# VH-VL binders against Coenzyme F420H(2) oxidase (fprA): the designs that were tried, part 7

Target 1, 148 residues: Coenzyme F420H(2) oxidase (fprA), of Methanobrevibacter arboriphilus (b1a7s3r263to410)
Amino acid sequence: VTIVYDTMHYSTQKMAHEIAEGIMAEGYDVEMFFLHEDERSEIVKSILDSKAIAIGAPTINDEPYPSIGDLMYYLKGLRFERTGIKRKAVTFGSMGGKGGTPASLGKDLGEYGFDVVDTCEVYYVPDEEENKACFKLGQKLVEEAKKI

## First folded at step 16 (VH-VL; from r4 with heavy chain H103L)

Design w5
Fold by ESMFold2, look of step 17:
Structure w5 (fold): chain C 148 residues (1-148), chain A 120 residues (1-120), chain B 106 residues (1-106)
Amino acid sequence: as target 1 above (148 residues)
Amino acid sequence: QVQLVQSGSELKKPGASVKVSCKASGYDFTYYAMNWVRQAPGQGLEWMGWINTNTGNPTYAQGFTGRFVFSLDTSVSTAYLQISSLKAEDTAVYYCARSRYTLGRWFDYWGQGTLVTVSS
Amino acid sequence: DIQLTQSPSFLSASVGDRVTITCRASQGISTYLAWYQQKPGKAPKLLIYGASTLQSGVPSRFSGSGSGTEFTLTISSLQPEDFATYYCQQLKSYYTFGGGTKVEIK
């Protein structure tokens, strides 16, 4: 499983790590990528080698953080609908206002050929219950990926 | 309040077996992995391995792949260490300690330790 | 199979002394290093994680530093309750411990 995220501060990073905990609790390995520090070619290779991905970004004025938008545009160009594998996906993120980034990312991934099984969005910083929800999201992603 | 409460001290003869329990409370049991650590009298700490409390799959450190068995009873939030064919060199304090699942995660809570003494 | 070499193995010091304990890894472990304090008859207690982050409730006289292969635990002014054995632990692969450093009163 491949987790790719960007963050303005701790919030989305905390969510990504908690999702990774849930995936590993199910007995599966995780590769984690932070968009600003990792090479896009390696991120894309990991995505191509994975049955499941998690993509996260914070919401800035009801829009996705720009670096995630660049990745999403690149993924659109790869034509995943032409593969025989419909990869599973989840989206996640934090918001300070209206939100909606996980749902928007999920819609885009669906158009690109992914099966988006759930989303998780938190206001500002995840609390204890929201951390548990992210953990369970990681578990759900694995459960869905096993159905491939 | 997170607690790991271990079973009491054991006095055993060589060749016997022992089962040490570690009961967790104050947190969601499957949210954390359970580690086992051995400390022989007057010696340092030795990581024995861990068990995935969600799947029940153990990972054993080198040297602990034979007579040592990790198991669980999730209905009572309890991890177990079973040692078979006990030898004198198995005399030690055995600790349980929890960690998260991801790489680089420290052991934040420890059980009080269980002394297992093996003598003829 | 990442080996940790902890030094010194034994240290005799007085109250108020600055104490430095080092831990060297046989290969790079990033900041995946924790420090524990153990008093006789008790379980280890986490002091520092991530090489330098102080655990809640641990006095600020304790500090950690390092990354890669060399790490240091420092006690800036030794107190009577600090006489104990200290262990480093790498958390990258198979979670090995250092051999320990026993800090005793002179």
Scores: ipSAE 0.539, ipTM 0.818, lowest interface PAE 1.8, mean pLDDT 86
Fold by OpenDDE, look of step 17:
Structure w5 (fold): chain C 148 residues (1-148), chain A 120 residues (1-120), chain B 106 residues (1-106)
Amino acid sequence: as target 1 above (148 residues)
Amino acid sequence: QVQLVQSGSELKKPGASVKVSCKASGYDFTYYAMNWVRQAPGQGLEWMGWINTNTGNPTYAQGFTGRFVFSLDTSVSTAYLQISSLKAEDTAVYYCARSRYTLGRWFDYWGQGTLVTVSS
Amino acid sequence: DIQLTQSPSFLSASVGDRVTITCRASQGISTYLAWYQQKPGKAPKLLIYGASTLQSGVPSRFSGSGSGTEFTLTISSLQPEDFATYYCQQLKSYYTFGGGTKVEIK
């Protein structure tokens, strides 16, 4: 499973880690990438080798955080619908206003050939219950991935 | 409050078996992995391995394979360490300690320890 | 496997002293290091994680620093209750502990 995220104030990062915990709790391996630090080529390679992915980004100006743009553009060009498998996906992110990033990302991933199974969005810093929800999201992702 | 309560001290003869329990409370048992740590008398801490409290899958550190078995009873939020074919060198305090599943996570809560003495 | 070497193994100090314990890793572990305090007959207690983050409830006289292969635990002013054995732990590849440093009263 590949988790890719960016963050503005570490909230989306916290979510990513909880998702990872859920995935690991199910006995699956996780590769986690932070867009601010990691190379896109490595991220894409990991995604290609994964049956499931989690993409996370905060919302800014009612749009996904810009850093996610280049990755999504990369994924679009790879034509995952032609790979022969329909990878499972979840999207997540924090927001300080209207939000909508997870839904937007999910829509795009769906168009790229992914099966988006669920999303998680939080307002500012996730609380304990929201963290648990992210944990559960990770578990759900694995459960769906097992069907592939 | 989070608590890990272990079973009492054990005195065994060489060749015997022992089963130490670690009962967790105050949190969701499956949200955290459980680790086992050994400490021989007057010696340092040795990580023995961990068990996935959700799947029940154990991972043993090098040197702790074969005679050591991690197990669970999730219905009572309890982890177990079983040592078979006990040797004198198995004499130690055994601790359970919780951590998260991902790497980079520390042991924030520990059991009080269980002394296992192996003597003829 | 990653090995941790603590120094010194034994340290004699007095109340009020500044105490520094070092932990060296055989390879780079970034900030994946924790410090524990253990008193006789008791379980280890978490003091610091992430190399420098103080665990909640731990006195501010404790501090941790370092990254990569060299780390330090500092007690700015040793208190009577601080006489104990301290262990570092790497969190990068599974878990391993340093050999411990026993802080004794001079």
Scores: ipSAE 0.870, ipTM 0.938, lowest interface PAE 0.5, mean pLDDT 96

## First folded at step 17 (VH-VL)

Design x1 (from w5 with heavy chain L103M)
Fold by OpenDDE, last read:
Structure x1 (fold): chain C 148 residues (1-148), chain A 120 residues (1-120), chain B 106 residues (1-106)
Amino acid sequence: as target 1 above (148 residues)
Amino acid sequence: QVQLVQSGSELKKPGASVKVSCKASGYDFTYYAMNWVRQAPGQGLEWMGWINTNTGNPTYAQGFTGRFVFSLDTSVSTAYLQISSLKAEDTAVYYCARSRYTMGRWFDYWGQGTLVTVSS
Amino acid sequence: DIQLTQSPSFLSASVGDRVTITCRASQGISTYLAWYQQKPGKAPKLLIYGASTLQSGVPSRFSGSGSGTEFTLTISSLQPEDFATYYCQQLKSYYTFGGGTKVEIK
């Protein structure tokens, strides 16, 4: 399972880690990438090798955090619908006002050939319950991936 | 409030078996992994391994394979450490400690420890 | 396996003293290091995680620093309740502990 995220105030990062926890709790391995630090080629390679992915970013100015843009564009060009595998995906993100990033990312991934199974969005800093929700999101992703 | 409560002290003879329990409360049991740590008298802390509280899959550190078995009873939020064919060198305090599933996470809560004494 | 070496093994100090304990890793572990305090007959208590983040409820006189292979735990002004054994723990590859540093009253 590949998790890719960016973060502005570490909230989306916290979500990513909780999703990873859920995945790990199911006994599956996770490769996590931080867009600010990791190369796109490595991220894409991991995604291609994964049956399931989680992509997350915060919302800024009513749009997904800009850094996620080049990755999504990269993924678009890979034509995942032609790979013979319908990969599972979840999207997540934090917001300080109007949100929408998870839905936006989910829509794109769906168009790229992914089966977007669920999303998670939190306002500002996730609380304990929201963290658990992210944990459960990771578990759900694994459960769906098992169907492939 | 988070608590890990372990079973009481044990006195065993060599060759016997012991089963230490660690009952968790105050949090979702499967939200955290459970670790076991050994501390021989006057010695330091030794990580023995951990058990996935969700799947029940144990991972043993080097030196703690064979005679050591981690198990669970999730219905009562309890983790167990069983040591078979006890040896004198198994005399130690055994701790359970919770952590997250991913690496890079610390042990934030510990049981009070269980002294296991193995002597003839 | 990643080995952690603490120094010193024993430290004698007085109340009010500044105490520094060192933990060296056999290889780079970034900031994947935690510090624990253990008093006789008690379980270890988490003090610091992520090399420098103070655990909630821990007095501010405790601080951690370092990255890579060298780390330090500092007690700015030793209090009577601080006499204990301190352990570092690497969190990079599974878990290993340092040998411990016993802080004794001078």
Scores: ipSAE 0.887, ipTM 0.943, lowest interface PAE 0.4, mean pLDDT 96
Fold by ESMFold2, last read:
Structure x1 (fold): chain C 148 residues (1-148), chain A 120 residues (1-120), chain B 106 residues (1-106)
Amino acid sequence: as target 1 above (148 residues)
Amino acid sequence: QVQLVQSGSELKKPGASVKVSCKASGYDFTYYAMNWVRQAPGQGLEWMGWINTNTGNPTYAQGFTGRFVFSLDTSVSTAYLQISSLKAEDTAVYYCARSRYTMGRWFDYWGQGTLVTVSS
Amino acid sequence: DIQLTQSPSFLSASVGDRVTITCRASQGISTYLAWYQQKPGKAPKLLIYGASTLQSGVPSRFSGSGSGTEFTLTISSLQPEDFATYYCQQLKSYYTFGGGTKVEIK
């Protein structure tokens, strides 16, 4: 399973780590990528090698951070519907206002050929219950990926 | 709030077996892995391995793949260490300690330790 | 397994002294290192995680630094309650401990 995220604040990173904990609790390895520091070619390779992905970004003024937009544009061009595998996906993120980035990313991933299982969005910084929800989201992603 | 309470000290003869328990409270048991650490008298800490409390799958450190068995009873939030064919060299304090599942995560809570003494 | 070498193994010091303990890894472990304090007859207690982050409730005289293969625990002004054995632990793979550093009253 591949987790890709971007953040200007630590909140989305905290969510990514809790999702990873849930995946690992199910006995599966995870590759985590932070878009600021990791190369796109490695991220895309990991996604192509995975049955399941988690993509996260914060919502800032109703627009995604450029690095997420670049990745999503790249994924659109790869035509995942032609790979013969309908990969599972979840989206996640934090918001300070209007929100909606996880839902938007999910809609786009669905159009690109992914089966988007769930989304998770928190206000500012995840509290304890929201951390548990992220953990369970990771578990759910694995559960759905096993059905492939 | 978080506690790991281990069973009491044990005095055993060589060749016997022992089962040390570690009961967790104050948190959701399957959100954390359980680790076992050995400390022989006057010696340092030795990581023995861990068990995935969600799947029940153990991982043993090198040197602990034979007579040492990790197990669980999730219905009572308890992890177990069983040592068979006890030898005098197994005399030690055995600790349980929890960690998260992902790499780089420290042992934030420890049990009080269980002294196992093996003597004829 | 990744081996950790602590130095010194033994340290005699006075209250108020600055104490430095070093931990060297046999291969790179990023910042996946923790420091523990253990008093006689007690379970180890977490002091520092992620090489440099102080655990909640640990006095600010404790600090950690390093990454890769070289790590340091520093006690800026030793207090009577700090006489204990200190262990480093790598958390990258198979979670080995260093051999320990016993800090005693001079």
Scores: ipSAE 0.585, ipTM 0.832, lowest interface PAE 1.6, mean pLDDT 87
Fold by ESMFold2, fold request of step 23:
Structure x1 (fold): chain C 148 residues (1-148), chain A 120 residues (1-120), chain B 106 residues (1-106)
Amino acid sequence: as target 1 above (148 residues)
Amino acid sequence: QVQLVQSGSELKKPGASVKVSCKASGYDFTYYAMNWVRQAPGQGLEWMGWINTNTGNPTYAQGFTGRFVFSLDTSVSTAYLQISSLKAEDTAVYYCARSRYTMGRWFDYWGQGTLVTVSS
Amino acid sequence: DIQLTQSPSFLSASVGDRVTITCRASQGISTYLAWYQQKPGKAPKLLIYGASTLQSGVPSRFSGSGSGTEFTLTISSLQPEDFATYYCQQLKSYYTFGGGTKVEIK
């Protein structure tokens, strides 16, 4: 499973790690990528080798963080529906206002050929119950991916 | 808040078995892996392995793949270390310690330790 | 397995001294390194994780640094309560510990 995220104040990073914990608790490996530090080609290669992905970004002025937009545009061009497998996906993120980035990313991923099974969004920093929800989201992603 | 409480000291003869318990409280048991660490008298720390508290699947360090068995009872949030065919060299303090599941995650809470003494 | 060589094995210093303990890994472990303090008769206590991040409640005189194969724990001004044995632990694979450094105050 491949997790790709960007973050502004560590909150999306915390969510990504909790999702990874849920995946690992089910006994499956995870590759994690932070968009500013990792090469796009390696991220795309990991996604192509995976049956499940999690994509997260914070919302800035009710719009997705720019670096995640570049990745989404690149994924649009790859036409994942043509790979012969409908990969499972979840989206996640933090918000400081209206929000909606996970839902928007999920809609786009669906158009790009992914089966988006759930989303998760929190205000600012996840509390303990929101961390548990992220953990369970990772478990759900694995459960859905096993159906492939 | 978070506590790991281990069973009491054990005095055993060679060839016997012992089962050390580690009862967790103050957190959701299956959200953390459970590790076992051995410390022989006057010696350093030795990681024995861990058990996935969600799946029950153990992983043993090199040298601990025989007489050492990790197990769980999730209904009472308890992990167990069983040592069979005890030898004098098994005399040590045995610790349980929790960690998250992902790579690079430290042991933030430890049990108080259980002294197992094996003497003829 | 990844082996950790901890240096020195024993250290004697005065209150107020700056103390440095080194941990060397047999192969690269990124920043997947933790430091623990153990006082006689007690379980180890986490001091530093991720090579350099201070655990909550640990005094700021403790600090960690390093990545790859070389790591350092520093106590900037040794206090009487810092008498203990210190262990490093690699957390990349099979979670081995260093041999320990016993710190005694003169």
Scores: ipSAE 0.555, ipTM 0.819, lowest interface PAE 1.7, mean pLDDT 86
Fold by ESMFold2, look of step 18:
Structure x1 (fold): chain C 148 residues (1-148), chain A 120 residues (1-120), chain B 106 residues (1-106)
Amino acid sequence: as target 1 above (148 residues)
Amino acid sequence: QVQLVQSGSELKKPGASVKVSCKASGYDFTYYAMNWVRQAPGQGLEWMGWINTNTGNPTYAQGFTGRFVFSLDTSVSTAYLQISSLKAEDTAVYYCARSRYTMGRWFDYWGQGTLVTVSS
Amino acid sequence: DIQLTQSPSFLSASVGDRVTITCRASQGISTYLAWYQQKPGKAPKLLIYGASTLQSGVPSRFSGSGSGTEFTLTISSLQPEDFATYYCQQLKSYYTFGGGTKVEIK
């Protein structure tokens, strides 16, 4: 499973790590990428080798963070809808305003050929219950990927 | 309040078996992996391995792949270390310690330790 | 597996001294290193994780630094309660411990 995220504060990074914990708790491997520190070609290679992905970004001024948009544009160009295999996905993120980035990313991924099984969004910083929800999201992603 | 409470000290003869328990409380048991650490008298710490408390799958460190068995009873939030065919060199304090599942995660809470003494 | 070498093995110091303990890894471990304090008859206590992050409730006189293969634990002004044995632990693969450093009163 491949997790890709971007963050302005460490909130989305905390969510990504809790999702990874849930995946690992199910006994499956995770490869994590921070968009600004990892090379795009390695991220895409990992996604192509994975049955399931998690994509996260914060919302700024009620718009998705621009760097994640570059990745989404690239994924659109890969035409996953033509593979005949609908990889599983979840989206996640933090917000400081209206929110909606995980839902928007999920809609786009669905159009790109992914089966988006759930989303998770928190206000600013995840609390203890929201951390547990992220852990369970990771477990759910694995559970859904097994159904393929 | 997170707590790991281990079973009491054991005095055993060579060739016997022992089962050390580690009961967890104050947190969701499957949210953390459980590690086992050995410390022989006057010696340093040795990581023995860990067990995935969600799947029950153990991982053993080099040198602990034989007579040492990790197990769980999740209904009572308890991890177990069983040592078979005890040798004098198994005399040590055995600790349980929790960690998260991902790489690079430290041991934030430890059990009080269980002294296992093997002598004739 | 990854071996850790602690230096020194034994250290005699006075209250108020600045104490430095080093830990060398046999191969690169990034910042996947923790430091523990252990007093006689007690379980180890986590001091520092991620090479440099102080665990909650640990006095600020403790600090950690390093990455790759070279790591340092520093106690800026030694207190009576700091006389103990200190262990480093790598958390990259198979979680091996250093040999320990015993800090005693001079």
Scores: ipSAE 0.555, ipTM 0.823, lowest interface PAE 1.7, mean pLDDT 86
Fold by OpenDDE, look of step 19:
Structure x1 (fold): chain C 148 residues (1-148), chain A 120 residues (1-120), chain B 106 residues (1-106)
Amino acid sequence: as target 1 above (148 residues)
Amino acid sequence: QVQLVQSGSELKKPGASVKVSCKASGYDFTYYAMNWVRQAPGQGLEWMGWINTNTGNPTYAQGFTGRFVFSLDTSVSTAYLQISSLKAEDTAVYYCARSRYTMGRWFDYWGQGTLVTVSS
Amino acid sequence: DIQLTQSPSFLSASVGDRVTITCRASQGISTYLAWYQQKPGKAPKLLIYGASTLQSGVPSRFSGSGSGTEFTLTISSLQPEDFATYYCQQLKSYYTFGGGTKVEIK
């Protein structure tokens, strides 16, 4: 399972880690990438080798955080619908206002050939219940991936 | 509040078996892995391994395979350490400690420890 | 396996002293390091995680620094309750503890 995220104030990062915890709790390995530090080629390689992915970014100015844009553009060009498998995906992100990034990312991933199974969005810093929701999101992703 | 409460001290003869319990409370048991750490008298801390409290799958550190068995009773949020064919060198305090599932995560809560003494 | 070497093994100090404990890893572990305090007859207590993040409730006189293979725990002004044994722990590949550093009264 591959998790890719960026963050502004560490909220989306916290979400990513909770998703990872959920995945690991199910006994599956996770590769986690932080867009601010990791190379896109390595991220894409990991995604290609994964049956399931989680992609997250915060919302800024009512749009997904810009850094996620180049990755999504990369994924679009790879034509995952032609790979022979329909990978499972979840999207997540934090917001300080209207939000909408998880839904936006999910829509795009769906068009790229992924099966988006669920999303998670939090307002500013996730509370305990929201963290648990992210944990459960990771578990759900694994459960869906098992069907492939 | 988060608590890990372990069973009491044990005195055993060589060749016997012992089962130490670690009861968790104050949090969702399956959201955290449970680790076991050994400390011989006057010695340092040794990580023995951990058990996935959600799947029940144990992972043993080098040197703690064979005679050491991790198990769970999730209905009572309890982890167990069983040591068989006890030896004198097994005399130590055994701790349970919770951590998250991903690497890079620390041991934030510990049990109070269980002294196991093996003597003829 | 990743090995951790602490130095010194024993340290004598007085109240008010600045104390520094070193932990060296056999290979790079980034910032995957934690520090614990243990008093006689008690379980270890988490002090620092992520090499430099202070655990909630721990006095600010404790600090951690370092990355890669060398790490330090610093007590800016030693207090009476700080006399104890300190352990570092690597968190990169499973878990390994250092040999410990006993801080005793001079």
Scores: ipSAE 0.860, ipTM 0.935, lowest interface PAE 0.5, mean pLDDT 96

